# VHH binders against o26223: the designs that were tried, part 114

Target 1, 191 residues: o26223
Amino acid sequence: MKLLWTSQHIKVTVHIDGKVSKMDVLEAIKTRRSIRKYQDREVPEELIDKILDAAMCGPSAVDERPWHFIVVRNREMLEKIPEVHPYGAMVKDAPVAIIVCCDSSLEKIPGFWVQDCSIASQNILLAAHSLGLGAVWTGVYPLEDRVEGIRRLFSIPEHVIPFSVIPLGYPAENPGTRDLFDPDRIHLEKW

## First folded at step 6 (VHH)

Design v100 (framework vhh_7aqx_2)
Fold by ESMFold2-Fast, scan of step 6:
Structure v100 (fold): chain B 191 residues (1-191), chain A 125 residues (1-125)
Amino acid sequence: as target 1 above (191 residues)
Amino acid sequence: QVQLQESGGGLVQAGGSLRLSCTTSGFTFSDYAFSWFRQAPGEEREFVGAISWSGGSTDYADSVKGRFTISRDNAKNTFYLQMNSLKTEDTAVYYCAAKRYSGFSWKSPSEYDYWGQGTQVTVSS
């Protein structure tokens, strides 16, 4: 029934670098795209701080909040990521990347850290988009070779698990919008 | 209680060397990027050098590049400024500063969460 899906708009106003941007939350979710090409421009540290603040606001199972983040701006280190992550070639061309990690010593309920870190990763993508940046989630966990490679590159201790690598920057591409709504995946009252 | 404490300042002749230390407490040292700033009488606080939280990146003001080196020792919760070939224009109060996350915007004093009280460096002719 069409009436069940009538949207209400929630508007968010963000003050950033002396400028004001306004974006509907649903618009932000629907218009976010994976961005793999970046302008040769630095990303201000204050924007990274806002993105990480948003990342830490995600829900977490039993409020365990196991997230740790590594911010990588060093070009030499960014250039080494593709050596251990075959699908991370774009990372070497990004001005910055965030590595989302789980500190397993903070885990209170087994296995839910994956969901916690997934929410943190998505919040990074949405926050970046809302701030005029582009980003892409490149998977690390559960691929053992990538986990081990990233751990060694960044001296990550054994009890910490690298989950995702998210390069970000000002977009140098503009992928078209997608219509992903599929009503056949919605079941009313029963399967 | 977070504290940053400078040491190693003093009087030195032009061409000499000094090593400043900043000892920290009250936070997880390895999570912070560190910088040195200086302020001469009647002037604004200026950036001197920075080291990222990972230790993988350093940056310096053009006026000190090649003469000063910033380093960190995570085991001692201390970071340093090695000052070589000192000039009379290096005379200032030197402040250590700490902030979460490293970045290309290390030069603004307003970006820093914590500050030391300063140590005087005087370079005589």
Scores: ipSAE 0.000, ipTM 0.121, lowest interface PAE 17.1, mean pLDDT 83
Fold by OpenDDE, second read of step 7:
Structure v100 (fold): chain B 191 residues (1-191), chain A 125 residues (1-125)
Amino acid sequence: as target 1 above (191 residues)
Amino acid sequence: QVQLQESGGGLVQAGGSLRLSCTTSGFTFSDYAFSWFRQAPGEEREFVGAISWSGGSTDYADSVKGRFTISRDNAKNTFYLQMNSLKTEDTAVYYCAAKRYSGFSWKSPSEYDYWGQGTQVTVSS
């Protein structure tokens, strides 16, 4: 019995009337794509707040919550980010970017902050998508040049480590959906 | 005025070593990534290697990897190309180049803001 997974093209109808259609969590995860093109449209502060709220809801090692967030809307600053981030070209075209950082002074167990900030970053992406925005995770850590570049640009203290830069905006592209399920990556009981 | 000046080129026997220097002025050295390119007669200018603005990253062409090393000295506004185990095919005019930070590709000449005049390196058999 070949389970014909009918790829129901869930048309995310962005209803114009401000009512963000509630996207379920599985839909958000499965349909999320990296968005690198944005409309010339401002992102309301309310949406950023919701995204940041989601970012802080992830688990962290022994509940250390080491994350900090820099919200960048200044055009000059957004335009400077690509200078220190070779793969961050799209940031200059975004109306806003969130820089996820770790305050190392908040770590209770060393090393888990990477996981903590990763979870926060992913939650940002999922939340953005669920709210009708597009985003992309541009990795900063662990690349030294990017880390130091972002640190310099934003005067980030030495004990704080920039982890990711996530530009956000209303999407001006539709990359489509991908099926990333790979049964060959699943092992039962043993490798 | 921005200046990049190569030095250290010359004639060397195969298997020998040279160290090229590029001295810079007219811009904030610490804000720039630096590269070396070379051009042999009748050939296109090719990427040799690069060092990031922070000095934390380097990249090299496959043809020189393991033999050439790039370094920088911010205090002297100078960066270097150490060339070891030189081959006859390394004969070329070597150019130093600069670009601000690392927002662009290292391997594309068009991405660089400033260039030196070049220094001849000749490797004899």
Scores: ipSAE 0.052, ipTM 0.519, lowest interface PAE 4.8, mean pLDDT 90

Design v101 (framework vhh_7aqx_2)
Fold by ESMFold2-Fast, scan of step 6:
Structure v101 (fold): chain B 191 residues (1-191), chain A 125 residues (1-125)
Amino acid sequence: as target 1 above (191 residues)
Amino acid sequence: QVQLQESGGGLVQAGGSLRLSCTTSGFTFSDYYFSWFRQAPGEEREFVGAISRSGGSTDYADSVKGRFTISRDNAKNTFYLQMNSLKTEDTAVYYCAAKRYSGFSWKSPSEYDYWGQGTQVTVSS
């Protein structure tokens, strides 16, 4: 017998006068969707700070925490991202984007920075969703022309690797919730 | 099987120009990042310049910026270092190098997969 997961509903967390009506962690994970359409509305700096705080709370290999973040609000710079990232067209329409980077000088164990920066990226997406914002992960690493394009565009040093570009804003779309639970992917005791 | 071979070195007067070439074989040229390093007498090997796989990004040591230009020709499986306004301080053995991935730094010799044997550049006063 399979355990079938029932339908989920999209739920928005709203900030009112600095107070938050929060969704729980499981609900946030299950209802987060990639958002590519944004309202023409400023995202307060306080929310970006909360998102980056959450990004830095992820586990990292041997606690190396190699992540650095570039916060991009400049309209001209946001409009240039699609020139070096073919699938980043939505970034030009976002009020802000976060570029997740790895500072290789902070790496303690070779190669695990990819996992560390993936965790930071996912935490950005979940934190944004929990705060009533929409975001999408656009891939930079390991696509070398995108890495080089983003590095050049934002004057990123050679020892720092741009990993992802995450545009975010107040959502102007509601794609609905996905029911993704598949018990056939769960193996008990052995394959 | 993989080979990198420098050419174009030699003796030149201060203020002159030289163009170094690095011809490659045994790998897919368009898949590689390319760099030039040099080693002056009595010094360690230092970074000179680098070019990305696409050719869209370049980086240079501060000491050569504005005087040297790195370029690549994928049709000829060759990359170049154009050296202008040469100084006596540019006297060194110049090495070409290649790596498959951008990695952490274009300036770290240890990240390069393949190296040429070096070509001598001597700049006289």
Scores: ipSAE 0.000, ipTM 0.143, lowest interface PAE 15.6, mean pLDDT 85
Fold by OpenDDE, second read of step 7:
Structure v101 (fold): chain B 191 residues (1-191), chain A 125 residues (1-125)
Amino acid sequence: as target 1 above (191 residues)
Amino acid sequence: QVQLQESGGGLVQAGGSLRLSCTTSGFTFSDYYFSWFRQAPGEEREFVGAISRSGGSTDYADSVKGRFTISRDNAKNTFYLQMNSLKTEDTAVYYCAAKRYSGFSWKSPSEYDYWGQGTQVTVSS
């Protein structure tokens, strides 16, 4: 029985009529791609709020919730981000970016903040995708030059660590879906 | 003084190709989004396509998708419209336009800061 995986091109028809087609969580995860090209279309504040809500729903070590978010819409600031983040060129073309940060003063157990902020970042990506937006995770931490660059650019306090920059927008590309499942990476009971 | 100047227009047979250029001066080229519009006689000016500041993003009208390509050369302060597989319905005056801010839509002429004078493209059957 050859399970014909019909690659159903899920045409995410973003129906403009306010009904956010509910993408199930598995679909969101499986179909999400890094999007680096964006339409000239503003992202409504409502969507950003939903994305940020999702970002804050992730687990954190001992519920420390160390994350902060900078929402950047200013065109000048968006244009400056690539200057300190060489792999952030697409930020220049995005209508909005979210900078995920850690407030180290909120950390209860050292070192887990990276996981916490990673989860938050991934939730941003998934939420964005589910809402018909495209996004990409551009890593800031742990690269010191990027950390300090973003810190200076946004006047981020020393105890706050910029972790990631995530540009967001309506996608102007469709890279398609990838099958990333690798059974060789699965070990049963032991290695 | 800000100037946008179109070139490369002319008469071409259906199925042919044409490349338009828009040369700019008087502003920082890299700071602007660029677009092409066209206007046929008796018709409204319509969006053809646009390109982002970095050139990483483009958008096109459905009527020209797959046939037209926009590119930019920051070193030359020039952006282009490559038109392939031209049709008679592509006959129009083509305008280049520039805007500094992304705004709400690339398709809205009112959001553009500067315009060229236009170049005639005629596609003959």
Scores: ipSAE 0.000, ipTM 0.244, lowest interface PAE 12.9, mean pLDDT 89

Design v102 (framework vhh_7aqx_2)
Fold by ESMFold2-Fast, scan of step 6:
Structure v102 (fold): chain B 191 residues (1-191), chain A 125 residues (1-125)
Amino acid sequence: as target 1 above (191 residues)
Amino acid sequence: QVQLQESGGGLVQAGGSLRLSCTTSGFTFSDYAFSWFRQAPGEEREFVGAIRSSGGSYDYADSVKGRFTISRDNAKNTFYLQMNSLKTEDTAVYYCAAKRYSGFSWKSPSEYDYWGQGTQVTVSS
C-alpha cells in the first residue's frame, strides 16, 4: 500500500549542444544531490534562462509570484559571498550563482512568500540537475546576519528579501545514491 | 557577415512619438535577445529596454517605463522600440544590440555580441 508513494511516470527530455538527455521526473527528484565541487567551465546563458524559466513555474499563493533573481557571474562578487555566508564557501569556486529574492511589494498573503521562494529554489535545483549541472541550496532567510550581509553586498532594496544563494556549475563530484524512503513516516487515514 | 542596422530616428517635438527599427542579418534571429541603448553627448551608453529570445519577456529602464515598448518580429529579422510621450532628455544616439540567449543580464554594454551603428533621436521643446 505504501508502495503507491513510489512511481516513475513522467519523462523530461533536454537538448544540450545537439545531444539529448532523457530523465523521468521522479528519477530527477530521487537522483538530485547537493553538488559543491564544480568544473572550471562556463555555464551557457541558455541553460541559466531555462533554469530561471522553471523557477518561475512553481505554484504560488494567490498567484502572487514574488520571486526576483540575481544572477552572479562576476568572480570578485562570488568571492565575497563567503564573507557574509559562513556555509557558502563553495560559492567562490562556482562559475555562477543565483540569488532567490522576494519582492515584498508583490506579496498578497503575509508569510507565504517563504513557501513561494522555497518552491522556486527547489525548481532551480531540479532544473539544473535535469540539464546536467550540479547545484546546492545555501540558506539565507531567516538568518538576519546573512540576509543583511547579502542585501548589502548586492545593493538589494529594503523591500526585497534575499532568500537563498544557489551556486551551480558542471559537477566535479559524483556523490552516491541515497535510499531515503521510510514507510514508518506514512500514516494511513489517521496518525 | 553579421550586421545590425537602425532606422526611424529623427527630429520630433516633445510629447510626440517615434518608432525605431533594428534590422539584422548573418545569424539566426530567434536565438538572440535584443536591447536598445542610448548615449547622450558627453555621457556613457545607458540601457533603455530589452526583449528575450524566449517567451517575450521584457525589461525597461525606470526613466522610460510606461512610455517605451520593445517588440520583435522573428519572421522579418527585425526588432523595434516604440517611443511615446517623448521628452527633451530622451535626446540621444540610440543603438540596437544583440546577445545570444540572454535577456535577463541586459544593463551592461560589454555583455553584447553585436551592435548597430546608431541612429540620432532629437526631441525639441
Scores: ipSAE 0.000, ipTM 0.159, lowest interface PAE 15.1, mean pLDDT 84
Fold by OpenDDE, second read of step 7:
Structure v102 (fold): chain B 191 residues (1-191), chain A 125 residues (1-125)
Amino acid sequence: as target 1 above (191 residues)
Amino acid sequence: QVQLQESGGGLVQAGGSLRLSCTTSGFTFSDYAFSWFRQAPGEEREFVGAIRSSGGSYDYADSVKGRFTISRDNAKNTFYLQMNSLKTEDTAVYYCAAKRYSGFSWKSPSEYDYWGQGTQVTVSS
């Protein structure tokens, strides 16, 4: 029985009419793509709030919740980010970016903050997508030059570690969906 | 109903200054980028400059760089064209335009969603 995975192109018709189309979690996960081109359109604060709320809902080691978020809308600052983040060129074109940071003073167990902030970052991406926005995870940590660049640019304290920069906006591209399922990566009971 | 209305045009001597305003209604101002165009007699409508929805200027025509500045006031649903050091060649009907989506040419009039009726700017020698 060849399960014909009919690539149902779920046209996420982002109805502009304030009705947040209810995207289920699996759909959000499966259809999310990195978006690097954005419409010249402001992202409402309400959407950012929802995204940040989602960002804080992920698990963390022993519930340490080490994350902080910098919301950047200032055009000058957005334009400066690519100067310290060479792979963040798209940030200058985004109406807003979220910088995910770790406050090391909040760590209860050393080292798990990377996982914690990763989960937060992914939740940002998924939430954004579910809300009709496009986003991309641009890695900062663990590259020292990027970490220090972002730190200096935003006057981030030494005990706080910038982890990721996530530009987001209404998408101006549609890269389509990819089937990333690989059964060869699944092992039953043993390797 | 969407409306764009230019104001502030008139007669000015070369070297003088004018400030044009474009007042908008009928759409969410903050969602739109805005541009100014101008059309001189017998000439094609040409791009003057633009400002992004997220703030900051997008671009200016080379002929007006350093002299003209575009700004926006979201609270007033109005954006502006400050014109300094005006020249006789700046004489034209000036049009304001609105564009919601990026990704297309900002210099092409066909890429804009809404237009004002235009205001005459005359620069005398």
Scores: ipSAE 0.006, ipTM 0.245, lowest interface PAE 11.2, mean pLDDT 89

Design v103 (framework vhh_7aqx_2)
Fold by ESMFold2-Fast, scan of step 6:
Structure v103 (fold): chain B 191 residues (1-191), chain A 125 residues (1-125)
Amino acid sequence: as target 1 above (191 residues)
Amino acid sequence: QVQLQESGGGLVQAGGSLRLSCTTSGFTFSDYAFSWFRQAPGEEREFVGAISSRGGYTDYADSVKGRFTISRDNAKNTFYLQMNSLKTEDTAVYYCAAKRYSGFSWKSPSEYDYWGQGTQVTVSS
């Protein structure tokens, strides 16, 4: 599979069950939904590689790119995540999860790693959606019990901070599209 | 005004036990993670053990794992270090410390918002 770049849109062309899927950037943004139910079906490594490539393409404060990723496919490990993350029950049913982490040794400006890792997390969600997968962002930072639980479970070093856990897989649910545009939140020239 | 005050230190023989307490005031106790650090003469402060803000997770220095236990009592605004099987190398001034929740390591003294004055623990052979 290849990522094709066009002058108008970023088009992602991949083979999914022998079919070619195409989605432009605005369509991906507008139709992405949190998916918490997954098919019992393995996600190919090639798709995970594409998702992580997209995650690393996000902007970061002073180009610090502090993100590291843990890819979890081991069923026993996925089943332990809900023990340390009370809203992560769906993770045990996912074929794979990505843990987004900040390596504090790469941080150039204090505190901006949170925005950096948020951008990486959102890019994971959008990339997964564009490839025909579903995913959901489950929050870890800044909830200290979750941070330390995930750190212990995955042997994460002291200088690395787990930020989010994102289970993903082929969707087994299809929530409807949302219309969220609210012009009352747009102010022209002044508040 | 925020205050942390240690108690329970003293002299004990090797193989003995002590329980340290840290009584706190001036902040919402349940919002904070708590740790114990120690400092021997001529050395830097080193991490001993920590307990998360909700009490669900603990961590310990390798040198004390299996011997020391940290716990917290939210109703009393107090947290504890139960020290068992004490060794002469455990001799140090023990400090309690508090940090508001963050993703940063419990083992870094610079990450802590508040500190106690310290209590001496002396383990004799």
Scores: ipSAE 0.006, ipTM 0.320, lowest interface PAE 10.6, mean pLDDT 86
Fold by OpenDDE, second read of step 7:
Structure v103 (fold): chain B 191 residues (1-191), chain A 125 residues (1-125)
Amino acid sequence: as target 1 above (191 residues)
Amino acid sequence: QVQLQESGGGLVQAGGSLRLSCTTSGFTFSDYAFSWFRQAPGEEREFVGAISSRGGYTDYADSVKGRFTISRDNAKNTFYLQMNSLKTEDTAVYYCAAKRYSGFSWKSPSEYDYWGQGTQVTVSS
């Protein structure tokens, strides 16, 4: 039985009328794409708050919740980010970016913060997408030059580690959806 | 100190044009969205139009669409209201307003952080 996955182009009609179209979690996950082009349109603060709320809902090792978030709307700062992040060129075109950081002093178990911040970052992406925004994860950690660049740019304390920069905005591109399912990556009971 | 100052108001004949300016200081201009409101005597303050912080998004009241245009000049920390084809009903005190972060409604005065003192526009028949 060939499950004809009819690629229903779910036109996420972001109804501007404040009704957050309820995207289910699986739909959000499956349809999310990295968005690097943004409309010249403001992102409401409420949406950022929702995104940050989602970012903080992820699990963390022994509930250490080591994450911090810098919300960047300042145009000058957004324009400076690409200077220290070569693959962050799109940040200058975004109306807002979220920098995910780890406060190492909050770690209860060393090393798990990477997972914690990754989860937070992914939740940001999913939440953004579910809200009709486009975003992209631009990795900062573990590249020292990017870490230090972002640190200096935002005067981040030494014990705090910038992890990712996530520009977001209303999407000005539609890259479509991809089927990334690979059964060869699934092992039953043993390798 | 944050300041918004309107200028360019005055008396104009119906069918004429005026350009209002709002000069701002005390905050990072590029981080703010701006709006114009107007209030006629005995009336409520009403939304005229808005422009996003990046300048690519504008919204206008239906009553002024096609006649009024909002623009901004980041280098001058000034945004403008070009008013063409003025009508007597456009007579009001015009206020400029600023908000740092966009809300869901541009039309709500409560969403704005700062206001100008207003400039009188009078359109005579």
Scores: ipSAE 0.007, ipTM 0.263, lowest interface PAE 10.1, mean pLDDT 89

Design v104 (framework vhh_7aqx_2)
Fold by ESMFold2-Fast, scan of step 6:
Structure v104 (fold): chain B 191 residues (1-191), chain A 125 residues (1-125)
Amino acid sequence: as target 1 above (191 residues)
Amino acid sequence: QVQLQESGGGLVQAGGSLRLSCTTSGFTFSKWAFSWFRQAPGEEREFVGAISSSGGSTDYADSVKGRFTISRDNAKNTFYLQMNSLKTEDTAVYYCAAKRYSGFSWKSPSEYDYWGQGTQVTVSS
């Protein structure tokens, strides 16, 4: 891989599939892929804590930071997620999943919690990738049936809204990177 | 200034019990993971037990498993080591320690951000 790089950047050493790799922030962003197949390996609690720390570092509208997280490792509970989330079939095969939630009591600007929780979800995906893990965002909000199903399954309070379910683990697939840059979507100074 | 301070050490007869406390200040207690280590005369510091930031996970050295219990009280900014069925080989200086992230690295002293000064536990035959 060739990147034309003229500025100082931070290199991070990560462990990927038993290999040590160094990637900068742009490499991490460009090479992160949705991963739906996982190795039968435990993810250390320390890595989950690091991922959640990164999730909470996202920008938030008027710094409202409304996110809460549920970490699910219980195999029986992971196996029940596909029953209330049809697109979450891969969750049963993951060693762990994170449920991103919004505490509506922390919302300062109406509606911006969706952006806040989206940012937290993306940071989870990117942090997982940087640590040698694979993850995928499965949508919950704004699908009412999924929101209610997840709320009941995990005893989520009425003022808290489940936003996304993100299974993660060591990847058992290696999708190639894509060149998604489209200059036709860039407009100079005016539409 | 972050500070960790042990208390509750002392002299006890074999078969007895002691509860050690570690009081903390200078950080948000509920966000940190905590452990106990001990150091016997002429030996290196060894792991005794650990508790995660959520309190949902604990780990113990095989030599103390079933006899010692680690717990935390977020309202008091304090965590504890309940030591039961004490043996003469439990004689050591006991240290409390804090680290930002939980996990399986708990047995390595180098992974800890803050340490207490230590408290002596002496178990007589």
Scores: ipSAE 0.000, ipTM 0.337, lowest interface PAE 12.0, mean pLDDT 86

Design v105 (framework vhh_7aqx_2)
Fold by ESMFold2-Fast, scan of step 6:
Structure v105 (fold): chain B 191 residues (1-191), chain A 125 residues (1-125)
Amino acid sequence: as target 1 above (191 residues)
Amino acid sequence: QVQLQESGGGLVQAGGSLRLSCTTSGFTFSDYAFSWFRQAPGEEREFVGAISSSGGSTDYADSVKGRFTISRDNAKNTFYLQMNSLKTEDTAVYYCAAKRYSGFSWKYPDEYDYWGQGTQVTVSS
């Protein structure tokens, strides 16, 4: 048993050029972009800890919180990820990657772990962005070949499912922001 | 048609050994994880042991750890349960099971795609 924090106890601070600043939640959501090019700079352990804290703060079905995380900094291991994940080529160039996993023994409602791990993955992306880092979600589940490849590479037990691989680092690209609002997808009171 | 067929069951004295085999057909063997379950009269079906699709990982129920070993032979489309130091409480019908994707824990019967018909193991005192 652990102490549960409500969202109102979360403090988001961004260290940019040695200064602490706060990013508005809506701004973070709207300006986050997938980043696949990284500077040759190490990401401090303190920032990874803040990102993982945010990942675990997501809602989960019946509070099952099935997520586990593998933090990969070893260059040789990062270089092997593209061998089992064809669309993960950028991972070899990242200073660190987080593998989001589901421990199936913690699942209380069939199938909802996918939503739980999706929420954790999105929180990682938003937290990374708010801290001045760039990241991208590379899909593992539900592609069986990628699941098995990642499982073998990182010695993941058979009852644990690798869900996503998220490389992250200081951005070496700025793709700009998108305006994705589409009012045709909003229906008032009926379809 | 997918089939799993157990063999090797029978009567054995306490302290003895048996080797169960499960021969499979109708699917790509190397894509599947395999497990053994057992059911004693009046009891629920319980997990015994499992082996991953790669063969790199195994797991066992606490009651059989150190005594039972699960293995697979991809060339023969067969997997095995070597049972040593058998006890009277090991008496049960033993079922082999297969699952393509190892999502849930190996311990849950509902996670398995295919099942054998079962083979009786009786351990006498």
Scores: ipSAE 0.006, ipTM 0.161, lowest interface PAE 13.1, mean pLDDT 84

Design v106 (framework vhh_7aqx_2)
Fold by ESMFold2-Fast, scan of step 6:
Structure v106 (fold): chain B 191 residues (1-191), chain A 125 residues (1-125)
Amino acid sequence: as target 1 above (191 residues)
Amino acid sequence: QVQLQESGGGLVQAGGSLRLSCTTSGFTFSDYAFSWFRQAPGEEREFVGAISKSGGSTDYADSVKGRFTISRDNAKNTFYLQMNSLKTEDTAVYYCAAYRYSGFSWKSPSEYDYWGQGTQVTVSS
């Protein structure tokens, strides 16, 4: 059965470097890493529901919210993804993957669905991390052979565009954190 | 400036074959995906087949799968539709179209950047 959550029960608590810590938003952003190795352990449906809720909370151009999501748990289907996505080899080893899609019939202004689906994809990565899971964004759009391969594999309608495939699970690796701040990329008042 | 020109249409008996060509100019051919559409008398324009920018992916309408093959020749700025086992229902004006993938369904006529003027294919019983 699915456990219904409310805003009253939202908690952000994760294990960082083997220790339990409350993760605020900045900490989640700074410590999220691409995870490509997963434990042989199921991800509860309740956690997937929380991740998808977070995905849909992103801003979208003129509030078009064109995203749709496919949740893939079937092992045979996960094993077929690398056949149509050459850089998606890790997906076959994940307990679950989320395919982020754009329903083009919901698009209100041309082209902004890419930004909308990028925001949804990043929210999936951050939410997964905040819940103690690991994930990685594997690109589909705008590579047309990957788009059509994923569409055929999952029976996606022609008006729907697969954007990204995000495998996720409990992490079996800990790559550590990165210091990526580069002040040379910040310009004051003008270029 | 930009031009798409169909050729190879004509009259053919049911069970016969035709090869349509679409010769293009005025843009970088390798940057585009290509499709064929057709329009039968009194009907709307419908999708027939498509080939991706890389040439690695093709797709077809269910009514022509197994009978029609789309291909492209980047050196000649030309793409083709090989039509085998033709049926009277295949009678239509055939249009070639160029699609710069922009994140929309390539089976929708409204998503295409450029169109040819059409070539008539008539299949007799």
Scores: ipSAE 0.000, ipTM 0.162, lowest interface PAE 15.1, mean pLDDT 84

